# Designs tried in a protein design chat: VH-VL binders against Adapter SH3BGRL (SH3BGRL). Part 24

Target 1, 113 residues: Adapter SH3BGRL (SH3BGRL), of Homo sapiens (Human) (o75368)
Amino acid sequence: VIRVYIASSSGSTAIKKKQQDVLGFLEANKIGFEEKDIAANEENRKWMRENVPENSRPATGYPLPPQIFNESQYRGDYDAFFEARENNAVYAFLGLTAPPGSKEAEVQAKQQA
Below, E stands for the ipSAE of ESMFold2; O stands for the ipSAE of OpenDDE; V2 stands for 0.75 times the mean of E and O plus 0.25 times the DockQ between their complexes.

## First folded at step 18 (VH-VL; framework fv_diridavumab)

Design w4 (from w1 with heavy chain Y101W W102Y; at its last look DockQ between E and O 0.91; V2 from the best seeds 0.00; counts 0 for: pae E 2.4 > 2)
Fold by ESMFold2, look of step 18:
Parts: C-alpha cells; structure tokens; sequence
Structure w4 (fold): chain C 113 residues (1-113), chain A 119 residues (1-119), chain B 111 residues (1-111)
C-alpha cells in the first residue's frame, strides 16, 4: 500500500498544492493509498522523521511533505514524483507495475521494440 | 549569523498579561520548530510550548494550557508568546529556542528576557 | 519535581572525567531522543548533545552522550575549570500531552 505523509493543517499554499497533486493523481489512476497526517498525529510525525533517508532531507530543518512510501519503503518527495510523472514512470517510481494500455506501458513497449 | 532575540524586559502586575517577541535572523524560521522555555531564579528550564509554522502546529504544555498563546508572523520573522493571568510565580527568564526536528535538541537560544510580576 | 532525575551535583579535579546521569521513563527517554545543555552562570543554555549522542559543530569530542533503556548519560573528559556550570538533560515526552521535559540540573564543580 502506497502511503503519503501530509500536513493537513499546513498554511503553505505550495505544500497544499503539492499534496493535492500527489493525492489527486493517485485517485484519478485508482491507485490505493493511505494518507498519514503528520500535523495532528505524533506517531506519523515521528515515523516520518525516522524513515525519510538522510540524503533526501533538507540541509537544515524538517523534511517537507508530501513524502511518499510504498509500505515502509521510501519512494520520494514531490519533486521525485513530479519528475517521474513527466517521464511516464510513476508506476515504476511507486514500485508498481504499469497497467496495460497506460502511457507508461506504451513507453516500455517502445523501448523493448 | 543565525540568531534569536527576545523583546526587552517587562515588569507586570498580577492578573495582567505579557507578550514577548522573538525575532529570528539568519534563517527562515517558519521551517523550524520554535520552543518557548522559561527559567525561574535558581531553577531549571521549564518548557511552555512550541510552534512549527510551515506544518501548522502550535501546542502548549498542560501547565500553561489556557494561559499561553504562541503565534508567528512570517513577514516580520517573529514568534510571539503571550502569557495571561500573571502571578508572582511567573517571574522568570523567558527564552525562545530553535529545534531543527522539534524533538532533537534546541540548537539556537535567545539570550532571554526577564518578566517580573510584582505590584 | 522535574520529570527527569539528575544528581544535584558532581565534582572532580581538572583533567579528570565525570559522568552525569539522567533517569526517566519509557514515555520520554525510553522512546525519544535525548539532548544535553550546558548553562554557564548568567547565560542561556547551550546545546552540547542532540539525538542521544551527536555533537553540534563546535562542541569538542571530550563531551559525549549515551542512552540505555530509560536512562541517559553525559560524559565529560579532560575537565577544565571553564566546564564549571549547570548541566541539564532534555527529551520529548509522549505521555498525556506530548512535549519537552527537562531534568532538574546537575551542578558541576571543577576543583
């Protein structure tokens, strides 16, 4: 299961839009996921602190949501998601198999021909 | 230079309120946890609460719940702590302190400001 | 009383080693990160140790931290007269209302 760590009470327009962009994509593509709110839930906040890899953290400060995991495996932040989407590689980014007929599956088929 | 500077010392009457400011410089404070800690004469530090502006969190120690409010002004680069219904035991040095992780350790402290409650 | 228990005082001669203990519970030290602070007379606390055993830039390696179970320890080797101060442990406490708790402090005297 895909898990997206978010801050529901964030006052940042940029963070709110990034969170909605990730969640909206998952919903539109019928990809099952769970939201994990770090603002209201201490256990989620602690878990994210402990599980975002150091080389994926800002030089100083707390890692910004959204943060994306498959089960407990870190997949990336918004920038990594956005890059994967631009390259038709979101399913690979999430550690999932692209559905037949998807744009991502078409790209893979062309690369193998 | 990374720095936190509290507003000047205050002398207050019992029953009044005080609002202490904490000006941040040399860093973008909204992406950090800012704690408020006080220290009565001859005693250890006492945590009052914290704010993490970019995450939208402000929480208070149970002892101060209902008497303390912590807010931030991003444009002014300033965090505020307001303590109401002052009493003599609120006489203390008040500090703001930065924490990169909210639970890791307070790496930058202001020099503190005194609040004296007397009639 | 403070939630975290520290000895009220410790003393040793210059060049010697001391340790300062900090005792808590599973809701604080047991499951959370410990920090240590030095407070010289008339000054604000200064962070010595964060995340149980890490030193901020500028803190010499003669200061060390460790944690076992619900107890934490600050170690200071090569004592100098300038180390005479109050030392406090701090940690997150996850009990009824989550937040930071501090020890009552330990006065280090360097004779």
Amino acid sequence: as target 1 above (113 residues)
Amino acid sequence: EVQLVESGAEVKKPGSSVKVSCKASGFTFSNYAIHWVRQAPGQGPEWMGWIFPILGIAKYAPKFQGRVTITADDFAGTVYMELSSLRSEDTAMYYCARDEWYDSGMDVWGKGTTVTVSS
Amino acid sequence: QSVLTQPPSVSAAPGQKVTISCSGSSSNIGNNYVSWYQQLPGTAPKLLIYDNNKRPSGIPDRFSGSKSGTSATLGITGLQTGDEANYYCGTWDSSLSAGVVFGGGTKLTVL
Scores: ipSAE 0.523, ipTM 0.834, lowest interface PAE 2.4, mean pLDDT 89
Fold by OpenDDE, look of step 18:
Structure w4 (fold): chain C 113 residues (1-113), chain A 119 residues (1-119), chain B 111 residues (1-111)
Amino acid sequence: as target 1 above (113 residues)
Amino acid sequence: EVQLVESGAEVKKPGSSVKVSCKASGFTFSNYAIHWVRQAPGQGPEWMGWIFPILGIAKYAPKFQGRVTITADDFAGTVYMELSSLRSEDTAMYYCARDEWYDSGMDVWGKGTTVTVSS
Amino acid sequence: QSVLTQPPSVSAAPGQKVTISCSGSSSNIGNNYVSWYQQLPGTAPKLLIYDNNKRPSGIPDRFSGSKSGTSATLGITGLQTGDEANYYCGTWDSSLSAGVVFGGGTKLTVL
């Protein structure tokens, strides 16, 4: 299951938009996901700190939501998601199998042929 | 240079309120947690509360719940701590301090603001 | 009175090693990262150790931290006169509305 760590109480328009983009994509594509609110739940904050890889952390400050995981595996932040989306590689980004008939699946099939 | 600059000393009457400011410089203010910690003369530090502006979170110690308010101005890069219904026991040095991961230690401290409450 | 318990004072001669203990409970030290602070007279506290055993930039390796169960320890080797100060442990407490708790402090005297 995809886990998206978000801050429900963030006052940042940018963060809100980024969160919405990720969640909206998952919903639109019927990808199962769980929202983990780091603003409302200390355990979520703690888990995110412990599971965001060191090399994926910002140079300074707190990793900004949304942060995306597949189960316990860190997948990336919004920028990584955005890049994957632009390259039609979101399923790969999420660690999921691209659905048949998708552009992503077609590209993968060609590469394997 | 990374620093926290606090407002000047305050002298207050019992029952009044005080608002101390903490201005951040040299870092992205909103991406950090800011704690307020006070220290009465001859005593150890006492945690009052914290704010995480980017997440929209503010928490207070139970002792001060209902009497303290911590706010942030992102444009000014400033955090505020307001303590109401002041009493003599509130006489202390009041520090703001930065925490990078909210629980990774307070690595930057202001120089403190002395608040004296006397009749 | 403090949630975390420290010895009120420790002392040693220059060059010696000292340890300062910090005892808590499962809701604080048991489940959260411990930080240590040095406070020189008339100054704000200074972070010495974070995440149980990590040193911020500029902190010499004479300072070390460890954690086991519900207790933490600060170690200072090669004691210097300049190390004379109050030392405080701190951590988050999950039972305190996700707040910070401090130890009562330990006064280190360099003999």
Scores: ipSAE 0.819, ipTM 0.927, lowest interface PAE 0.5, mean pLDDT 95
ESMFold2 (binder alone), look of step 18: mean pLDDT 91; pTM 0.933

Design w5 (from w1 with heavy chain A33V; at its last look DockQ between E and O 0.72; V2 from the best seeds 0.00; counts 0 for: pae E 2.8 > 2)
Fold by ESMFold2, look of step 18:
Structure w5 (fold): chain C 113 residues (1-113), chain A 119 residues (1-119), chain B 111 residues (1-111)
Amino acid sequence: as target 1 above (113 residues)
Amino acid sequence: EVQLVESGAEVKKPGSSVKVSCKASGFTFSNYVIHWVRQAPGQGPEWMGWIFPILGIAKYAPKFQGRVTITADDFAGTVYMELSSLRSEDTAMYYCARDEYWDSGMDVWGKGTTVTVSS
Amino acid sequence: QSVLTQPPSVSAAPGQKVTISCSGSSSNIGNNYVSWYQQLPGTAPKLLIYDNNKRPSGIPDRFSGSKSGTSATLGITGLQTGDEANYYCGTWDSSLSAGVVFGGGTKLTVL
């Protein structure tokens, strides 16, 4: 299952918009996911800190939400999600199989040829 | 350079409140936890609470719950600690301190500011 | 007084070594990483050790940390007169009223 680490009470407008963009996309495409709130839950904060890869962390400080996992496998942050969406590669980015007949499945078929 | 600077020393009467500011510079403070720690003369440090601005949360030590409020102003790069219902026992040096996470260790400290509570 | 117990004082001659202990419980030292702070007279505390045994940049190798069970130890070798200070252990306490706890401090005298 896709797990999106978010801060429900973030004081950053930019972070709130990025979180809504990710969650809204998943909802609109009926992709199953689980929200993991790092603001309200210390265990989620600790887990996210420990499981975002070192090369994907900021130089200093806490990694910015949203952070996207498939189960325990790190998939990326908002910028990686945005890039995947622009390239019609969101299912691949999430480690999922694109639905038959979707734009992404069509693009995948063309790339494999 | 990375630094934290508390506002100037305060002298207060019992029953009043104090609001101390902590200006951060040289780093993006919203990604960090800012703790407030006080130290009475001749005593060890006493943790009061922290704020994690990017997550929009603060946590307070039980002893100060209900009397302390910690807030942040991202634009000003400043954290505030307000302690109400002051008593003489609140006389101490007050520090703000940076922590990469809430539990990692306080790697940057302000120089501290004295709050004196006396009649 | 403090939830973390430290000896009130230790002393040793210049060039010698000393250890400072910090004793706690499973809810703090046992399950959380320990940090150590040096406080020179009239100054703010300074981080010496984090994550039990890691040294921030600029802290010399003669400062070391370790943890065993619910106890932690700060080691200082090659003592210098400038090391005369108060030393505090600190950690997260994950009990119901979670928060940061500090030891009562250890005064190091270099004599």
Scores: ipSAE 0.386, ipTM 0.787, lowest interface PAE 2.8, mean pLDDT 89
Fold by OpenDDE, look of step 18:
Structure w5 (fold): chain C 113 residues (1-113), chain A 119 residues (1-119), chain B 111 residues (1-111)
Amino acid sequence: as target 1 above (113 residues)
Amino acid sequence: EVQLVESGAEVKKPGSSVKVSCKASGFTFSNYVIHWVRQAPGQGPEWMGWIFPILGIAKYAPKFQGRVTITADDFAGTVYMELSSLRSEDTAMYYCARDEYWDSGMDVWGKGTTVTVSS
Amino acid sequence: QSVLTQPPSVSAAPGQKVTISCSGSSSNIGNNYVSWYQQLPGTAPKLLIYDNNKRPSGIPDRFSGSKSGTSATLGITGLQTGDEANYYCGTWDSSLSAGVVFGGGTKLTVL
């Protein structure tokens, strides 16, 4: 299951938009996911701190939502998601198998041929 | 230079309110946590609460719950602590301090704001 | 009355080593990272150790931290007269409305 760590409240419209973009994509593609609210839950805050890899953390401060995991495996932040989306590689980004008939699946098939 | 600049000393009457400001210099609050910690004369530091300005999240120590309000102005790069229903026991130095991960250590401290409550 | 317990005072001669203990519980030190602070007279606290045993930039390696179970220890080697101060441990407490708790402090006297 994909886990998206989000903040239900944010003073940043940019963060809100980024969260919505990720969640919207998952919903639109019928990808199962769980929302983990770091604004409302201390345990979520602690878990995210401990499980975002050091090399993926910002130079300073707390990693900002959205932060995306596949189960306990860190997949990336919004920038990583955005890049994957631009390259039609979101399923790979998420650690999922691209569905048949998708652009991503077609590209993969060609590469294996 | 990274620093936190706090507002000037306050002298207040019992029952009144005080609002202390803490302005960031040399860095942006962004994804930092700002703590408020006070220290009465001859006593150790006492945590009051924290705020994560960018997410609008604030938590308070149970002792001050309902009497303290911590807010942030991102445009001004300033965090505020308001303490109401002041009593003599609230006489203390009030510090703001920066923390990267809530519990990763307060690595930048303001110089403190003295609040004196007397009749 | 402090959630974390420290000895009220320690003393040693210059050049010697001192240790300051900090005792807590499972809800604080047991499950969270410990920080140490130095407070010189008339100044704000200064971060010495974070994440149990890490030193911020500018803190000499004479200062060290360790954690075991529900207790933490600050070590100071090569004691200098300038080290005379109050030292406080601090950590997160999950049972205290998601907040920070401090020790009662230890006064270090350099003889």
Scores: ipSAE 0.740, ipTM 0.912, lowest interface PAE 0.9, mean pLDDT 94
ESMFold2 (binder alone), look of step 18: mean pLDDT 91; pTM 0.932

## First folded at step 20 (VH-VL; framework fv_diridavumab)

Design y1 (from v2 with heavy chain N31T; at its last look DockQ between E and O 0.84; V2 from the best seeds 0.68)
Fold by ESMFold2, look of step 20:
Structure y1 (fold): chain C 113 residues (1-113), chain A 119 residues (1-119), chain B 111 residues (1-111)
Amino acid sequence: as target 1 above (113 residues)
Amino acid sequence: EVQLVESGAEVKKPGSSVKVSCKASGFTFSTYAIHWVRQAPGQGPEWMGWIFPILGIAKYAPKFQGRVTITADDFAGTVYMELSSLRSEDTAMYYCARDEYWDSGMDVWGKGTTVTVSS
Amino acid sequence: QSVLTQPPSVSAAPGQKVTISCSGSSSNIGNQYVSWYQQLPGTAPKLLIYDNNKRPSGIPDRFSGSKSGTSATLGITGLQTGDEANYYCGTWDTSLSAGVVFGGGTKLTVL
């Protein structure tokens, strides 16, 4: 299961838009996911503090939501998601199989021809 | 240079309010927790509450619930603490302090500002 | 909020070691990170130890932190007269009113 750590009460327009972009993509593509709210839930906030890899954290400060996991395996932040989507590689980024007939499956088929 | 600077000292009458500002410089404060801590003369620090602007969290110690409001202006790089219904017991040095997380430790403190409540 | 208990004072001679204790509970020290602060007269507190046992840049390795169960300890070795100060422990408390709690402070005297 895909887990997306978000701050439901963020006052940042940029953060809100990034969270909406990730969650909206998952919903539109019928990809199952769980939201993990770090603003309202201390345990989620502590878990994210301790589980985003050091090489993926900012030099200082708390890692910015959204942060994307498959189960407990870290997949990336918004920038990684955005890049994967632009390259038609979101399912691979998430550790999932691209559905037949998807744009990602079509691109893979063309690359193998 | 990383620093926090509180607004100037204030003398207030009982029943009034005070609003202290905390200007951050040398870092982007919105991605840090900012705590407000006060200290009466000869006493230890007393936590009042915190704000984590990028996450949209502001919470207060139960002792101050209903009397304290902590806000942030990201554009101005400033956090505010407003304490209402002042009493003589509120006479103290007031600090803002940053924490990389909410639970790690306060690594940068302002110099503090005195609020004196006297009739 | 809960009270963290520290001894009111400790003393030792220059060059010696001293420890300062901080006793709490399972809702704070037992399950949360501990920090330690030095406060010289007329100044703001200064962070010495964060995350139980880590030193910020610029804090000499004479300062150390540890915890066991619901108690934490600040160690100071190679005492200098400049170490005379008040020392406070702090931690997050997860009881119904989650927030930071501090100890009452320990006055260190270097004889």
Scores: ipSAE 0.554, ipTM 0.839, lowest interface PAE 2.0, mean pLDDT 90
Fold by OpenDDE, look of step 20:
Structure y1 (fold): chain C 113 residues (1-113), chain A 119 residues (1-119), chain B 111 residues (1-111)
Amino acid sequence: as target 1 above (113 residues)
Amino acid sequence: EVQLVESGAEVKKPGSSVKVSCKASGFTFSTYAIHWVRQAPGQGPEWMGWIFPILGIAKYAPKFQGRVTITADDFAGTVYMELSSLRSEDTAMYYCARDEYWDSGMDVWGKGTTVTVSS
Amino acid sequence: QSVLTQPPSVSAAPGQKVTISCSGSSSNIGNQYVSWYQQLPGTAPKLLIYDNNKRPSGIPDRFSGSKSGTSATLGITGLQTGDEANYYCGTWDTSLSAGVVFGGGTKLTVL
């Protein structure tokens, strides 16, 4: 299952928007996901710290939400998600199989042909 | 230069309130937590609370719960600590300190603000 | 009185090794990262060790940290006169009200 680490109480408009974009996408596409609130749950906050790869962490400071995982596997941050979305590669980004009939599946099929 | 610049020394009467500021210089606290730690003369550091502005969270030590308020001004890049109902025991050096992960170690400290509470 | 327990003092001669212990519980050291701070007289605490055993930039490798169970240890080798200071361990506590807790401090005297 996809896990999205978010900060429910963030005062950052940018962060809130990014979180909504990710969650909205998952909902719209009926992709199962769990929200992990790092603001309300200390264990979530710790887990995210420990499991965001070093090379994916900011130069300084705490990785900003949303951070996306497939189970325990790090998938990326919002920028990575955004890029994937722009390239119709979100399922690949998420580590999921694109559903038949999806644009992503069509693109993949063409590439394999 | 990365530093935390705190407001000047305070002399307060018992029962009054004090508000200490901590301004980030050379960096922004957008991705950092800021702790407030005080140290009474001859004593060790005592954690008062912290704020993680970007995440919109703050936490206070039980001892100070209801008496301390930590706030952040994102535009000013400043964190504030207000302590009310001051008593003589609140006489201490008050530090703000930066922490990347709230518990990853306070790697940058202010020089401290002396707060003296006396009648 | 401190949540984390440290010996009140340690001493050694220059060039020797000293260790400072920090004992806690499962709600803090047992499950959280430990940091160590050096405080010279008249100065703010200085981070020596974070994440149990990591040194910030500028901290010499004479300083080391370790953690086992609910206890942490700061090691100082090649003791120098300039190492005379108070040392504090700190960590996050997840008990009733989660927050940072410090040890009571250890005064290191260089003989």
Scores: ipSAE 0.698, ipTM 0.900, lowest interface PAE 0.7, mean pLDDT 94
ESMFold2 (binder alone), look of step 20: mean pLDDT 90; pTM 0.931

Design y2 (from v2 with heavy chain N31H; at its last look DockQ between E and O 0.83; V2 from the best seeds 0.73)
Fold by ESMFold2, look of step 20:
Structure y2 (fold): chain C 113 residues (1-113), chain A 119 residues (1-119), chain B 111 residues (1-111)
Amino acid sequence: as target 1 above (113 residues)
Amino acid sequence: EVQLVESGAEVKKPGSSVKVSCKASGFTFSHYAIHWVRQAPGQGPEWMGWIFPILGIAKYAPKFQGRVTITADDFAGTVYMELSSLRSEDTAMYYCARDEYWDSGMDVWGKGTTVTVSS
Amino acid sequence: QSVLTQPPSVSAAPGQKVTISCSGSSSNIGNQYVSWYQQLPGTAPKLLIYDNNKRPSGIPDRFSGSKSGTSATLGITGLQTGDEANYYCGTWDTSLSAGVVFGGGTKLTVL
């Protein structure tokens, strides 16, 4: 199952919008997910600190939400999600199979032809 | 240059309040945890509370709950600590300190500011 | 009585090694990162060690940190007279409202 680490009480409009873009996409596409709030839940905050890979962390500071996992596998941050969506590759980005008839499945079929 | 600067020393009477400011420069302070720590003469550090503005967290040590408020002004790059109902035991040096995470270690400290409570 | 227990003082001659212990519990040192601070007289604390064993830029490698179980240790080798200071351990504690706790401090004397 897809897990999205978020800060529900974030003081940043930009972060709130990024979180809603990710969650809204998952909901619209009927992709099952869990929200993991790092502001209200210290265990979630610690887990995210410890499980974002070193090569995906900022040079200094805490990696900011949203952060996206499939189970325990790190998939990426908002920028990675955005790029995957622009390239019709969100299911691959999430480690899922694109549904038949989806734009992603059609793009894959055309690339093989 | 990364630094934190507390406002100037204050002398207060018992029962009043004090509000200390902490100006951040050289970094985006809202993306870090900012702790408030005090130290009475001859004693070790005592944690008062923290704020992590971009995550929307502000919390206080139980000893200070109800008397302390920590806030941030993102535009001014400043964190505030207000301590009310002052007593002589609140006489101490007050520090603000930065932490890259809430639990990693305080890597940048202000020079501290003295609050003296006397009648 | 501090949540974290440190010896009140340690001493050693110049050039020697000392260790400073910090004893806690599973709600802090056992499951949380430890930091160490040096405080020279009249100054703010200075971070020596973060995340158990990492040094900030500018801290020489003669300062080291480690932990085992619910105890942490600061090691200082090649002692210099300028190392005379108070040393504090600190860590996040998840009991009660969660927050930072410090040890009571250890005064290092270089004799």
Scores: ipSAE 0.632, ipTM 0.860, lowest interface PAE 1.6, mean pLDDT 90
Fold by OpenDDE, look of step 20:
Structure y2 (fold): chain C 113 residues (1-113), chain A 119 residues (1-119), chain B 111 residues (1-111)
Amino acid sequence: as target 1 above (113 residues)
Amino acid sequence: EVQLVESGAEVKKPGSSVKVSCKASGFTFSHYAIHWVRQAPGQGPEWMGWIFPILGIAKYAPKFQGRVTITADDFAGTVYMELSSLRSEDTAMYYCARDEYWDSGMDVWGKGTTVTVSS
Amino acid sequence: QSVLTQPPSVSAAPGQKVTISCSGSSSNIGNQYVSWYQQLPGTAPKLLIYDNNKRPSGIPDRFSGSKSGTSATLGITGLQTGDEANYYCGTWDTSLSAGVVFGGGTKLTVL
């Protein structure tokens, strides 16, 4: 299951938009996911701190939501998601198999041919 | 230079309110939380609360719940701490301190703001 | 009174090693990262150790931190006169009212 760590109470328009972009994509594509609110739950916040890889953190400060995991495996932040989306590689980004008939699956099939 | 600059010393009467500011400079404000910690003369540091402005997260120590308000101005890169219903026991040095989150260690401290409450 | 318990004072001669203990519970030290702070007279606290055993840039390796169970320890080797200060442990508490908690502090005297 995809886990998206979010801050539900964020006052940042940018963060809210990024969160909605990710969640909206998952919903639209019927990809199962769990929201992990780091604003409302200290355990979620702690887990995110411990599991976002060091090399994926900003030079200074704390990584900002959304942060995306597949189970316990870190997949990336919004920028990574955005890039994946632009390249029709979101399923790969998420560590999922692209469904048959999807654009991503078609691209993969062509590459394998 | 990474620093937190706090507002000047305050002298207040009992029952009044004080609002201390903490301005961040030299680092990305949005990536950090700010703690407020006070220290009465001869005492150890006492945590009052913290805020992670961009995430909309704030917590207060139970002791100050209902009497303290921590706010942030993201545009100004400034955090505020307002303490109401002041009493003599509130006389202390009030520090703001930077934290990457809530428990990563307060690695940057302001110089402190002295608040004196006296009749 | 403090949630975290420290010895009120420790002392040693220059060049010696001292340890400062910090005792907590499962709701704080037991499952949270511990930080240590040095406070020289008339100054703001200074971060010495974070995440139990990590040193910020500029902190000499004479300072070390460890955690076991619900207790943490600050170690100072090669004690110097300039190390005379108050030392505080701190961590997050996940009790009903979550927040940062500090120890009562330890005054280190260099003999």
Scores: ipSAE 0.770, ipTM 0.915, lowest interface PAE 0.6, mean pLDDT 95
ESMFold2 (binder alone), look of step 20: mean pLDDT 90; pTM 0.927

